# Ledger of designs, part 3: VH-VL binders against Probable Brix domain-containing ribosomal biogenesis protein

Target 1, 155 residues: Probable Brix domain-containing ribosomal biogenesis protein, of Methanococcoides burtonii (q12zb3)
Amino acid sequence: MLITSSRKPSANTRTMCKYLASFFNCKYMTRGKMGLIDIVSLCENGLLMVVGDYHGSPGSIMFYDSHGVELLSIHLSVFYPDGYKYTPLKALEPSINGDGELFNLLSYYLDIPEGECYYDSKCLIASDDHLEFVYLDNMLFRLNIKNYRKMVMSE

## First folded at step 16 (VH-VL)

Design u3 (from r2 with heavy chain K65Q)
Fold by OpenDDE, fold request of step 17:
Structure u3 (fold): chain C 155 residues (1-155), chain A 122 residues (1-122), chain B 106 residues (1-106)
Amino acid sequence: as target 1 above (155 residues)
Amino acid sequence: QVQLVQSGAEVKKPGSSVKVSCKASGYTFIDYYMHWVRQAPGQGLEWIGYINPAYGSTYYNQKFQDKATITADESTNTAYMELSSLRSEDTAVYYCARSEWDLFPGDYFDYWGQGTLVTVSS
Amino acid sequence: DIQMTQSPSTLSASVGDRVTITCSASSSVDYMHWYQQKPGKAPKLLIYDASHLESGVPARFSGSGSGTEFTLTISSLQPDDFATYYCQQYDSYPYTFGQGTKVEVK
């Protein structure tokens, strides 16, 4: 998977990209002025994740395949727990658990195994209302879902 | 310069189908989504749906899901919208409009076609 | 669907007047855009993200607002500004537009 941002991302959006890259053990690529074709050319296989900026904060996550097909886009806001301090994440293999349509979609597109949140793990708890990123039994941040769209291939 | 040029006006009978085209130029076709918006005579604007021309993925307004089919041909930089089972209520000017691919959820339309009038009458 | 209601539907004004158009959303939205449309022409983007002026649009146009209330302002109306204006949101599906505000000569 490759992670990038919208154009002209804020510091907060860039930080979120780094968090996600660290969580999923993948590369964060600075967006610059690259268009879709430019970014897709850097994503040889797997999934492209684009974190959208909204007024200085992460506001969306969009998923594309290696051909530039939009798969899923999520409108969101970010919640950080009180007293949270950024810590580099260990290179653990992430897992996902939860329920709902968004869980099913993310489980499929992210291609990470289903599993519970153990003390020594990275786990994504997914529902249609929120995504919780947990590291070593501590919540790093929660993405509150406002809405999402899933794309359908034309016949 | 960015240009969106649509096909000419259409007059159709009820129950028939019509396919409107929108040819894009002056930019990288696959770097932008192509939307379709209609405007009935003397009325406001209604969003129909859009396509990612990179690989043909679409998203529709539920109201038009059974009415409109949007396609694109990257080789000719042309987007299409087909309307089926036409009724008098489908009489409107139909616009194609461009948006950036990563504007979700704040999508806006920065360039528009000139519009295509579709008239449905018996 | 989010309903967008503009006020007023019709506005009569003179050249040089300060004109304000309001757009009220049935629920809170994060993104609001404004378009100008002249008879027989396609809409033209004026303001995006509530307050950002589109390139090439005169500085007399401005936008503001948040939540459920947004405004488009023309500081000094010019002859070229007589047209119909539309607000648009996509905070929730589907895209929706206001019913339009026609700015006509007084």
Scores: ipSAE 0.318, ipTM 0.803, lowest interface PAE 1.4, mean pLDDT 91
Fold by ESMFold2, fold request of step 17:
Structure u3 (fold): chain C 155 residues (1-155), chain A 122 residues (1-122), chain B 106 residues (1-106)
Amino acid sequence: as target 1 above (155 residues)
Amino acid sequence: QVQLVQSGAEVKKPGSSVKVSCKASGYTFIDYYMHWVRQAPGQGLEWIGYINPAYGSTYYNQKFQDKATITADESTNTAYMELSSLRSEDTAVYYCARSEWDLFPGDYFDYWGQGTLVTVSS
Amino acid sequence: DIQMTQSPSTLSASVGDRVTITCSASSSVDYMHWYQQKPGKAPKLLIYDASHLESGVPARFSGSGSGTEFTLTISSLQPDDFATYYCQQYDSYPYTFGQGTKVEVK
């Protein structure tokens, strides 16, 4: 998976890209002025995640396949627990857990195992209302889901 | 110096089809979505749908999914919208408008074509 | 669908007047845009993200608001400002516009 931002990201949005890249053990590339064709050419055969900015904070996460087809787009806001700070995470294998349609969509698109959260792990807890990113049994941040769209399922 | 230049006005009979073109210049055509928006005489604006010209993928407002077909030709930097089975209520000015591809949910149309009047009359 | 309701539908004003147009959304939206349309012309982007003026838009135009309530203000109306104004949400499909507010010469 390759992670980038929309154009002109805030510092907070760039930091979220780094957190997500660290959580999923994948590459973050700065967006610059790259267009769709340029950034898709860098995905090889993997998933592209684009984090959008809204007034200095992350406001969306969009997923594209390696052919530039929009797969899933999520409109969201971010909740940070007290003591928020960015720090690179240990390279632990993440898991996904939860229920609902968004959990099923993310489980389908993300190449990470389903499993329960353990004290010594990375765990994404997904529902239609929240995406919670848990590291060593502590919530790093929560994404509050405002809405989402699923566009095209290709074989 | 972005320009979107649309084809001329059309007068059509009920039951026929029309294909409106929108020729883009001054930017990289495949780096932006192309939308279509209609405005019936004396009425407000309605969004029809869009195409991603890089891959030909489309998304339609459900109201128009059986009425409109949006296509693009990268070799000529031209987007098209075909309206089928025309009826009098399809009489409107049809606009093309561009947006960036990565602005969900905050899409806005920074450049518009001049509009194409399609009149459906016998 | 998110319903956008503008108020007023029409208003009569004189050059120099302060004009205020409101737009109410049926649910909270983050991405609100304003367009100006003069007769026989395509709409023109005026304000994006509620309060950011598009390049070349005169400073007498301003936008404000968040959540469900948004306002477009013209501080001193000029002859070129007699037009119809539309708000637009792009938070979810289908994208919807307000019904428009026509600003007419008094």
Scores: ipSAE 0.255, ipTM 0.698, lowest interface PAE 4.4, mean pLDDT 87
Fold by ESMFold2, fold request of step 17:
Structure u3 (fold): chain C 155 residues (1-155), chain A 122 residues (1-122), chain B 106 residues (1-106)
Amino acid sequence: as target 1 above (155 residues)
Amino acid sequence: QVQLVQSGAEVKKPGSSVKVSCKASGYTFIDYYMHWVRQAPGQGLEWIGYINPAYGSTYYNQKFQDKATITADESTNTAYMELSSLRSEDTAVYYCARSEWDLFPGDYFDYWGQGTLVTVSS
Amino acid sequence: DIQMTQSPSTLSASVGDRVTITCSASSSVDYMHWYQQKPGKAPKLLIYDASHLESGVPARFSGSGSGTEFTLTISSLQPDDFATYYCQQYDSYPYTFGQGTKVEVK
């Protein structure tokens, strides 16, 4: 998976890209002036994640396949728990659990094994309302889901 | 530099179909989404749907899913919209309009075609 | 679908007047855009994301609002400003436009 941002990202959006890259053990790449064709050429047959900015904060996450086809786009806001302190993440294989349509879509596209959160694990808890990123049984941050769209190829 | 040039006006009978074209120039066609918007005479604007020209992926306003088919031809930098089973209520000016691919949810149309009048008359 | 309602539907004004157009959404939206359309022409983007002027748009245009209520203001109307104005939400599909506000010569 390759992670980048929309154009002209805020510092908060760049930081979120780094958090996501650390969580998923993947590369964050600075957007610069690249268009869709340039970025997909760098995806190496993997998934592309684009983090969008809204007034200085992350506001969306969009997923594209390695050919540039939009798969899923999520409108969101970010919540950081009080007293949150980022600790370095071990490169553990993340797992996903939860329920709902968004859980099923993310489980499929991210190709992450389903599994419960335990004390020394890295897991994503997904529902149609929230995406919670958990490390060592502590929530790193939560994405509050406002809306999403999924795309299909014309038949 | 960016220009969207649409095909000319059409007069059609009810029950027939029409295919409107939108030829793009001045930018990399497959790097942007192409939308279609209609405006009935003396009325406001209605969004129909869009296409990602790179791979033909589409998304439609539910109201138009059984009416409109949006396609694109990368080799000619041209987007198309076909309207089927035309009725008099389909009489409108149809616009193509461009957006960036990564603006969700705040998509906006930075360039528009000149419009194509489709008249459906018995 | 999010319904967009503009007010007024028609506004008669003179050059130099301050004019205000409102757009009400049936539910809260984060993203709102404004377009200007002159008779026989395609719409033109004026304002994106409620308050950001598109390149080349005169400073007499301004936009504000959030949630369900948005406003387009022309501080001193010019002859070039007689047109129809549309608001547009792009928070959710389907994208929807307001029904339009025609600004015409008094």
Scores: ipSAE 0.434, ipTM 0.758, lowest interface PAE 2.5, mean pLDDT 87
Fold by OpenDDE, fold request of step 17:
Structure u3 (fold): chain C 155 residues (1-155), chain A 122 residues (1-122), chain B 106 residues (1-106)
Amino acid sequence: as target 1 above (155 residues)
Amino acid sequence: QVQLVQSGAEVKKPGSSVKVSCKASGYTFIDYYMHWVRQAPGQGLEWIGYINPAYGSTYYNQKFQDKATITADESTNTAYMELSSLRSEDTAVYYCARSEWDLFPGDYFDYWGQGTLVTVSS
Amino acid sequence: DIQMTQSPSTLSASVGDRVTITCSASSSVDYMHWYQQKPGKAPKLLIYDASHLESGVPARFSGSGSGTEFTLTISSLQPDDFATYYCQQYDSYPYTFGQGTKVEVK
């Protein structure tokens, strides 16, 4: 898995990228001026996540496979219960739980095990309306989902 | 200089199909989505769908899911839209337009083709 | 679908006039863009993200607004500005356009 952002991301967007990278135990790469092909070339295996910036805050997450095929895009806003100052997370194995179509998609694409949230865990709670990232029984941030799109490959 | 050049006007019978082309130049074709938008005579604009020409992934307006098929050929920098089962209501000018690949959900169309008139008449 | 309603549908003005076009969304949107279209021509991007002027567009064009209300303003109408203007959103699928505002000679 590789995480990057849109061009010229805000501090808030960069923070979210760092949290996502730390949460999923993967790399955050600074976007710069790179295009999709350039980024994909650096994503040797797994999923590419592109966090879009909107007016100084995260506004979207776009999911691509390792070949650059768009899989899923989510329009969202972020809420930080305790602010967005970044602190590295422990290298715990993340899990996912929830329900709905988005949960099914994310469960499949993220390739993380389904499981309950424990006091000493990284847990993603997914629904069609929100994504909650929980760390050690505390919510790091919540993504409120406005809408999302699934892509269809042409035959 | 970015250019999108579309194929010429078409006159079709009801029930037939038509395929419109949009040839891109002046930029990296695969770094932009290609959209299709129609405009009936004297009417407004209606978004049909788009393709990522790099990988062939598409997304459609549900209204046109069974009407339009969008494809792209990277080797020729050309996007295509095929309309099937044509009816008189499909008579319109059809535009191709590009957007950046990572603008979701705030996509805008910075360059447009000149448009292709498709007339459906018996 | 999010409905975009422009006001007015037709606007008669003279060269030098200040022109304001409004776009109202049926629900709150974060992204709004404006296009200009002349007869027999494709639309042209004027403003993106509500207030950003597209490169090459004259400074007399400006955009503002948020939520459900957005405006396009021409500070001093020029002969080249007589055209139809469209707002466009994509806060939710599908992309939708306003019905257009035709700016014509008074």
Scores: ipSAE 0.302, ipTM 0.798, lowest interface PAE 1.5, mean pLDDT 92

Design u3 (from r2 with heavy chain K65Q)
Fold by OpenDDE, fold request of step 17:
Structure u3 (fold): chain C 155 residues (1-155), chain A 122 residues (1-122), chain B 106 residues (1-106)
Amino acid sequence: as target 1 above (155 residues)
Amino acid sequence: QVQLVQSGAEVKKPGSSVKVSCKASGYTFIDYYMHWVRQAPGQGLEWIGYINPAYGSTYYNQKFQDKATITADESTNTAYMELSSLRSEDTAVYYCARSEWDLFPGDYFDYWGQGTLVTVSS
Amino acid sequence: DIQMTQSPSTLSASVGDRVTITCSASSSVDYMHWYQQKPGKAPKLLIYDASHLESGVPARFSGSGSGTEFTLTISSLQPDDFATYYCQQYDSYPYTFGQGTKVEVK
């Protein structure tokens, strides 16, 4: 997977991108002025995740396949627990658990195994209302889901 | 300069179908989504749906999901909207409008076609 | 569905007047945009993301607001500004427009 941001991302959005990259053990690429074609050309395989900035904060996550087809877009807000401080995470293999449509979609697109949160793990807890990112039995941050859209291919 | 040029006005009978076209120029067609918006006579604007022209992926307003079918041809930089089972209440000016691909959820329409009047009458 | 209600529906004003149009959303939205439409023409983008002026739009246009209340302001109405204005939310599906505010000559 490749992670990038919208154009002119805030510091908070860039930090979120770094966190997500660290969580999923993938590369964060600075967006710059690149368009979709440019970014997709750098996404050799897998998934493209674009973190959208909203007035200085992460506001959305959009998923594209390696060909540039939009798969899923999530409107969200970010919650950081008290004492939050960004620190690079260990290169542990992330897992996902939860329920709901968003869980099913993310499980499929992210291609990470289903599993419970353990003391020494990275796990994503997904529901239709929020995504919780857990590291070593501590919540790093929560994405509160406002809404999402899934694309339908023309028949 | 960016231009969206739509097909001409249509007069249709109830129960028939119509396909409106929107030809884009002046920009990279696949880097923008193409939306369709309806405006009944003397009324406001209604969002119908949009398409990623590069791959044909679409997203519809549920109100129009069974009414409108949006397609695109990258080779001709043209987006299409077909309206089926036309009724008198489908009489409206239909607009195509461009938005950036990564504006979700704050999409806005920076360029519009000139509109196509579709009149449904017995 | 998020309903967008503009106020007023019709506004009579004179050249040079300060004009304010309000848009109320039935629920909180993060993204609000404003369009201008003249008879027989397509809408034109004026303001995006509540307060950002679209390129080429005169500086007399401005937008503000958050949550459920948004406003479009024309600091000094010009002859070219007589038109119908629409607010639009793209925050929640389906995306919806206000019913429009017609600014006409007094």
Scores: ipSAE 0.449, ipTM 0.842, lowest interface PAE 1.0, mean pLDDT 92
Fold by ESMFold2, fold request of step 17:
Structure u3 (fold): chain C 155 residues (1-155), chain A 122 residues (1-122), chain B 106 residues (1-106)
Amino acid sequence: as target 1 above (155 residues)
Amino acid sequence: QVQLVQSGAEVKKPGSSVKVSCKASGYTFIDYYMHWVRQAPGQGLEWIGYINPAYGSTYYNQKFQDKATITADESTNTAYMELSSLRSEDTAVYYCARSEWDLFPGDYFDYWGQGTLVTVSS
Amino acid sequence: DIQMTQSPSTLSASVGDRVTITCSASSSVDYMHWYQQKPGKAPKLLIYDASHLESGVPARFSGSGSGTEFTLTISSLQPDDFATYYCQQYDSYPYTFGQGTKVEVK
């Protein structure tokens, strides 16, 4: 998976990209002026995640395949627990847990093990209302879901 | 610099179909989404849907999902919209409009075609 | 659908006037854009994300607001500014536009 931002990211959005890259053990790449074709050429055969900005905070997360096809786009806001500060995470293998349509979509696209959260792990708890990022039994941050769109197949 | 040039006005009978074209120049066609927006006589603007020209994937306003078909031909840098089963209510000016691919949910249209009048009568 | 209501529908003004147009949403909206349309021409983007001027748009245009109430202001109306103005939201599908505000010569 390759993580980048939309154009003109705030410092908070860049920090979220770094947090997500640390959580998923993947690469964050500075966006610059690259367009869709340029960015996709760097993804090889994996997912592209783009974090969008809204008034100085992360406002969306968009997923594209290695051909640049939009798979899932999420409109969101961020909640940080009291005492939030970024620290690079151990390279533990993350898991996903939860229910609902968004959980099923993320479980499919992220290709990480499904399972319960454990004390000494990284886990993503996903529902149609929230994406909670948990590390060593502490919530790092929560994404509050406002809406999302998914690729509509004509078949 | 960026230009979107649409096909000419059309007069159609009820029950027929029409295909409007939008030829892009001055930018990398497959790096941007192409939207279609209509304006009925004396009315405001109404969003129809978009296509990602690089891959042919589309997203439609549910109101138009059975009415409009959006396609693109990257070899000619041209987007198309076909309207089927035309009715008098489909009389409108139809615009193509460009957006960045990574603006969700705040997509806005930075460049527009000149518009194509489709008149459905007689 | 999120309904966008503009006020006024028609506004008569003279060159040099300060003009204010309001756009009200039926529910809270994060993303709001403004377009200008002259008769027989395509719309032109003026302001994106409530307050950011598009490249090449004169500084006399400004936008503000959040939630359900947004405002477009022209600080000193010029002859080129007689047109119809539309607000637009893209928080949820279908994307919707306001009904328009026509700014006419008084």
Scores: ipSAE 0.275, ipTM 0.704, lowest interface PAE 3.9, mean pLDDT 87

## First folded at step 18 (VH-VL; from u8 with heavy chain D107Y, light chain S28E)

Design v8
Fold by ESMFold2, look of step 20:
Structure v8 (fold): chain C 155 residues (1-155), chain A 122 residues (1-122), chain B 106 residues (1-106)
Amino acid sequence: as target 1 above (155 residues)
Amino acid sequence: QVQLVQSGAEVKKPGSSVKVSCKASGYTFIDYYMHWVRQAPGQGLEWIGYINPAYGNTYYNQKFQDKATITADESTNTAYMELSSLRSEDTAVYYCARSEWDLFPGYYFDYWGQGTLVTVSS
Amino acid sequence: DIQMTQSPSTLSASVGDRVTITCSASSEIDYMHWYQQKPGKAPKLLIYDASHLESGVPARFSGSGSGTEFTLTISSLQPDDFATYYCQQYDSYPYTFGQGTKVEVK
């Protein structure tokens, strides 16, 4: 998976990209002037995550496949816990836990195992209302879901 | 420098179809989404849907899902919208408009075509 | 679908007037734009993301608001500003527009 941002991201959006990349053990690439084909050509094994900026904070996360097809778009706001600051995470394999349609979509597209959250893990707790990123039993941040859409693809 | 030039006005009979073109210039065609928006006489604007010209994927307003078909030809930098089974209520000006791809497809429409009047009458 | 309702539908104003147009969303939104449309012309982007003035748009235009209520203001109306103004949400599909506010010569 490759993580990038919309053009001209805020500092908060860049920090979120770094956190997500560290959480999922993947690369964050700065957007620069690249278009969709340029970015997709840099994806090694398919999934592209684009973090969109809204009023100086992350406001969306969009997923594209290795052929540039939109898979899922999530409109969100961020809850920042006290002391929010990017810190590189151990390269633990993440798991996903939760319920609902968004949980099922993310479990499928991210291709990470469903599992309980343990003290010594990276765990994404997903529902249709929240995405909570937990590391070593501490919440890194929470994404509050405003809405989302799964894409209807043409043949 | 960015230009979106649409095909000319069409007069069609009920039950027929029409294909409107939108030729883009002054930018890299496959780096932007192309949207279609309609405006019935004396009415407001309605979003129809978009295409990603790089890969051909589309997304439609459900109201238009069985009415409109959006395509693109990268070799000619041209987007198309075909309206089928035309009825009198399909009489409108149809605009193409471009947007960025990387924040909620349809972030904002920074450039618009001049519009194509489609009139459906006997 | 998110309904966008503009007020007023029509207003009459004179050159130099301060003009205020409101747009109400049927549910809370974060993403919306304002467009200007003159007769026989395509819409033109004025303000993106509620308050950001598009390049080349005169400083007499401004936008504000959040949640369900948004405002477009023209501080001193000029002859070029007689037009119809539309708000548009892009929070969710389908993207929807307000019904328009026509600013006419008094």
Scores: ipSAE 0.216, ipTM 0.706, lowest interface PAE 4.6, mean pLDDT 87
Fold by OpenDDE, look of step 20:
Parts: C-alpha cells; sequence; structure tokens
Structure v8 (fold): chain C 155 residues (1-155), chain A 122 residues (1-122), chain B 106 residues (1-106)
C-alpha cells in the first residue's frame, strides 16, 4: 500500500500519514502537485490511501486500487489521547478486528489478517462508527466516522 | 482559461431519452471530477451525481440512480449525462460543474457549464 | 437528506446596504458553500468551506458559521450584487442546496 495526502496538507495531516505508514509498514509519499494518475503509477502494491486535510486536520480517507478505481471514501475526524506524540512504530504485522460493513470492507481492501489486540501487536479495531489504532496495548488515535461511501464503476 | 461548454437545448417527448454533453478545456480534464446539477424552472438547484473522468467511477444521488447515467470520454475531454424515461418533471436546465478530485467529502463547484435546457412535453 | 433553509427567501435592499443571508441546516454540518446566480446564467462560486473567499470574488463578500447556522454577508451592496444566492452542504449525501435568497432592488 502507498499512503499520501491531499494537496497542501497541514502538519497534523502529514503526521497522520506518517503514523498510518508506520502502522501498516508501508510508504508515505509527499504528493506535491501530482495528479491522481501520477500517484497511482507509483502504487506498486495494489492499494492507494489518500488522507484528506480539512482546515488543518485529517478529515477523510480515500482508497484506490492499482488501476486508480476509487473503492471506499471515509469522512472522519481524529481524536488523539492526552500526551500524543508521533513515534515510529515497530515493524510488527498489523491485524484487524471489529464488526460492521466498514470492518468487512477494510478487512478486504487492506488485506491484513483478522486478529485480537495483544500487548505486542499493532491492531486496528474497526466499526461503522470509529477506527481505533492500537499499538502495544495502547490506543494511538481514534478516527471517528461521520459517514462513508462505496463507489460504483461506470459501464 | 477554464471553460465548460454544454450541448444545446433539447425538446423531448415523454418516455424518450436525452444525452447532454459537457466539453472541458483550459485544464487537465482527468484531474477534476465532473458533477451534474439540475434546476427546474423557477426552482432551486439539485445535485445529480459526478464522475471521475480518469477512471470512470461515479456516484449518484439516489433520487437519480435510475434516471441519470454519467459518462466521460478522456480523449475528447467531454462528460456526458443521459436521462432516460423522461417525464415532464424532468424539464430543467442541466449544468455540468467541476470540482477537485481530492476534496471528499467537501466538493464545491468552481466552474460551471452554461447549462442545457431539456424540455419534456407531449 | 439534509435540508438547507435560507432566510429570507427574498430581500429588498439598496446600494450600499449591509446584507446578511442565513442558511440553516437540518443537521450538524462541518462546512458550507455559497453561490451567486443571475437570471439565465450558471451559478458562480463565492465562498467555499464556510468562510474562504473564492479567487476573483470581491472582498465585500464574506461567510461565517458552524454547526447548523451559516451566514453570507455583503458589507456594502453593489449594483452587480442583485442576484439569487444559494448555500450548499456537503457533509451528507446527497449534496443539497438551500432554496435560494433573491436580493432585489428596494
Amino acid sequence: as target 1 above (155 residues)
Amino acid sequence: QVQLVQSGAEVKKPGSSVKVSCKASGYTFIDYYMHWVRQAPGQGLEWIGYINPAYGNTYYNQKFQDKATITADESTNTAYMELSSLRSEDTAVYYCARSEWDLFPGYYFDYWGQGTLVTVSS
Amino acid sequence: DIQMTQSPSTLSASVGDRVTITCSASSEIDYMHWYQQKPGKAPKLLIYDASHLESGVPARFSGSGSGTEFTLTISSLQPDDFATYYCQQYDSYPYTFGQGTKVEVK
């Protein structure tokens, strides 16, 4: 997977991208003025994640396949626990658990194993209402889901 | 400069279909989504849906899911909207409008076509 | 769907007047856009994300608000400003517009 942001991302959005990249053991790319096709051409592992910036904070996540097809778009806000500070994560294999349609979609698109959170794991807890990113039994941050949409291809 | 030029006015019978075109120029066509919005005579604005011209994915207002089909031709920088099973209630000016592709969910329309009047009457 | 209600529906004003248009959303939304439309013409973007002035739009236009209440203000109405104004929300699909506010000559 490749992670990037919307154009002119805030520091907060860039930090989120770095965290997500560290969490999923993938690359964060600074897109600059690059268009969608240019970005997709750099995506070698079949999935592109685009973090959207809204007034200085992460506001959305969009998923694209290796062909540039938009798969899933999530409208969200971010919650950081007290004392939040970005720190690179260990290269552990992430897992996902949870329930709901969004869980099923993310489980499928992210292609990470389903599993419980352990003291020595990176795990994503997914529901239709929120995504919790847990590292070594501590919540790094939570994405509160306002809404999401699945896309349809034109014939 | 950015321009969106739409096809001319249409007069159609009930039950027929119509296809409106929107030709873009002055910018990279595939770097922006193309939306369609209608306005009935003397009424407000109603969003229909949009297409990503780069890859052809679409998203519709459920109200128009079975009414409108949006397509795009990158080779001609043209977006299309086909309306099927036309009724008198479909009489309206239809606009194409551009938005940046990475604005989800907050799309706004910075450039508009001049509009195409579609009149449905017996 | 989120309903957008503008107030007033019609506003009579004179050149030089301060004009305020309100848009109320039926549910909480993050941001709102404003458009101007003149007869026989397509809408024109004025304000995006509640308060950001679109390039080329005169500084007499401004936007504010949050939650369910948003406002468009024209600090000093000019002859070119007589038109219909629309608000638009984007937090929930489908995107919806207000019914419009017609600003006409008093």
Scores: ipSAE 0.572, ipTM 0.867, lowest interface PAE 0.7, mean pLDDT 93

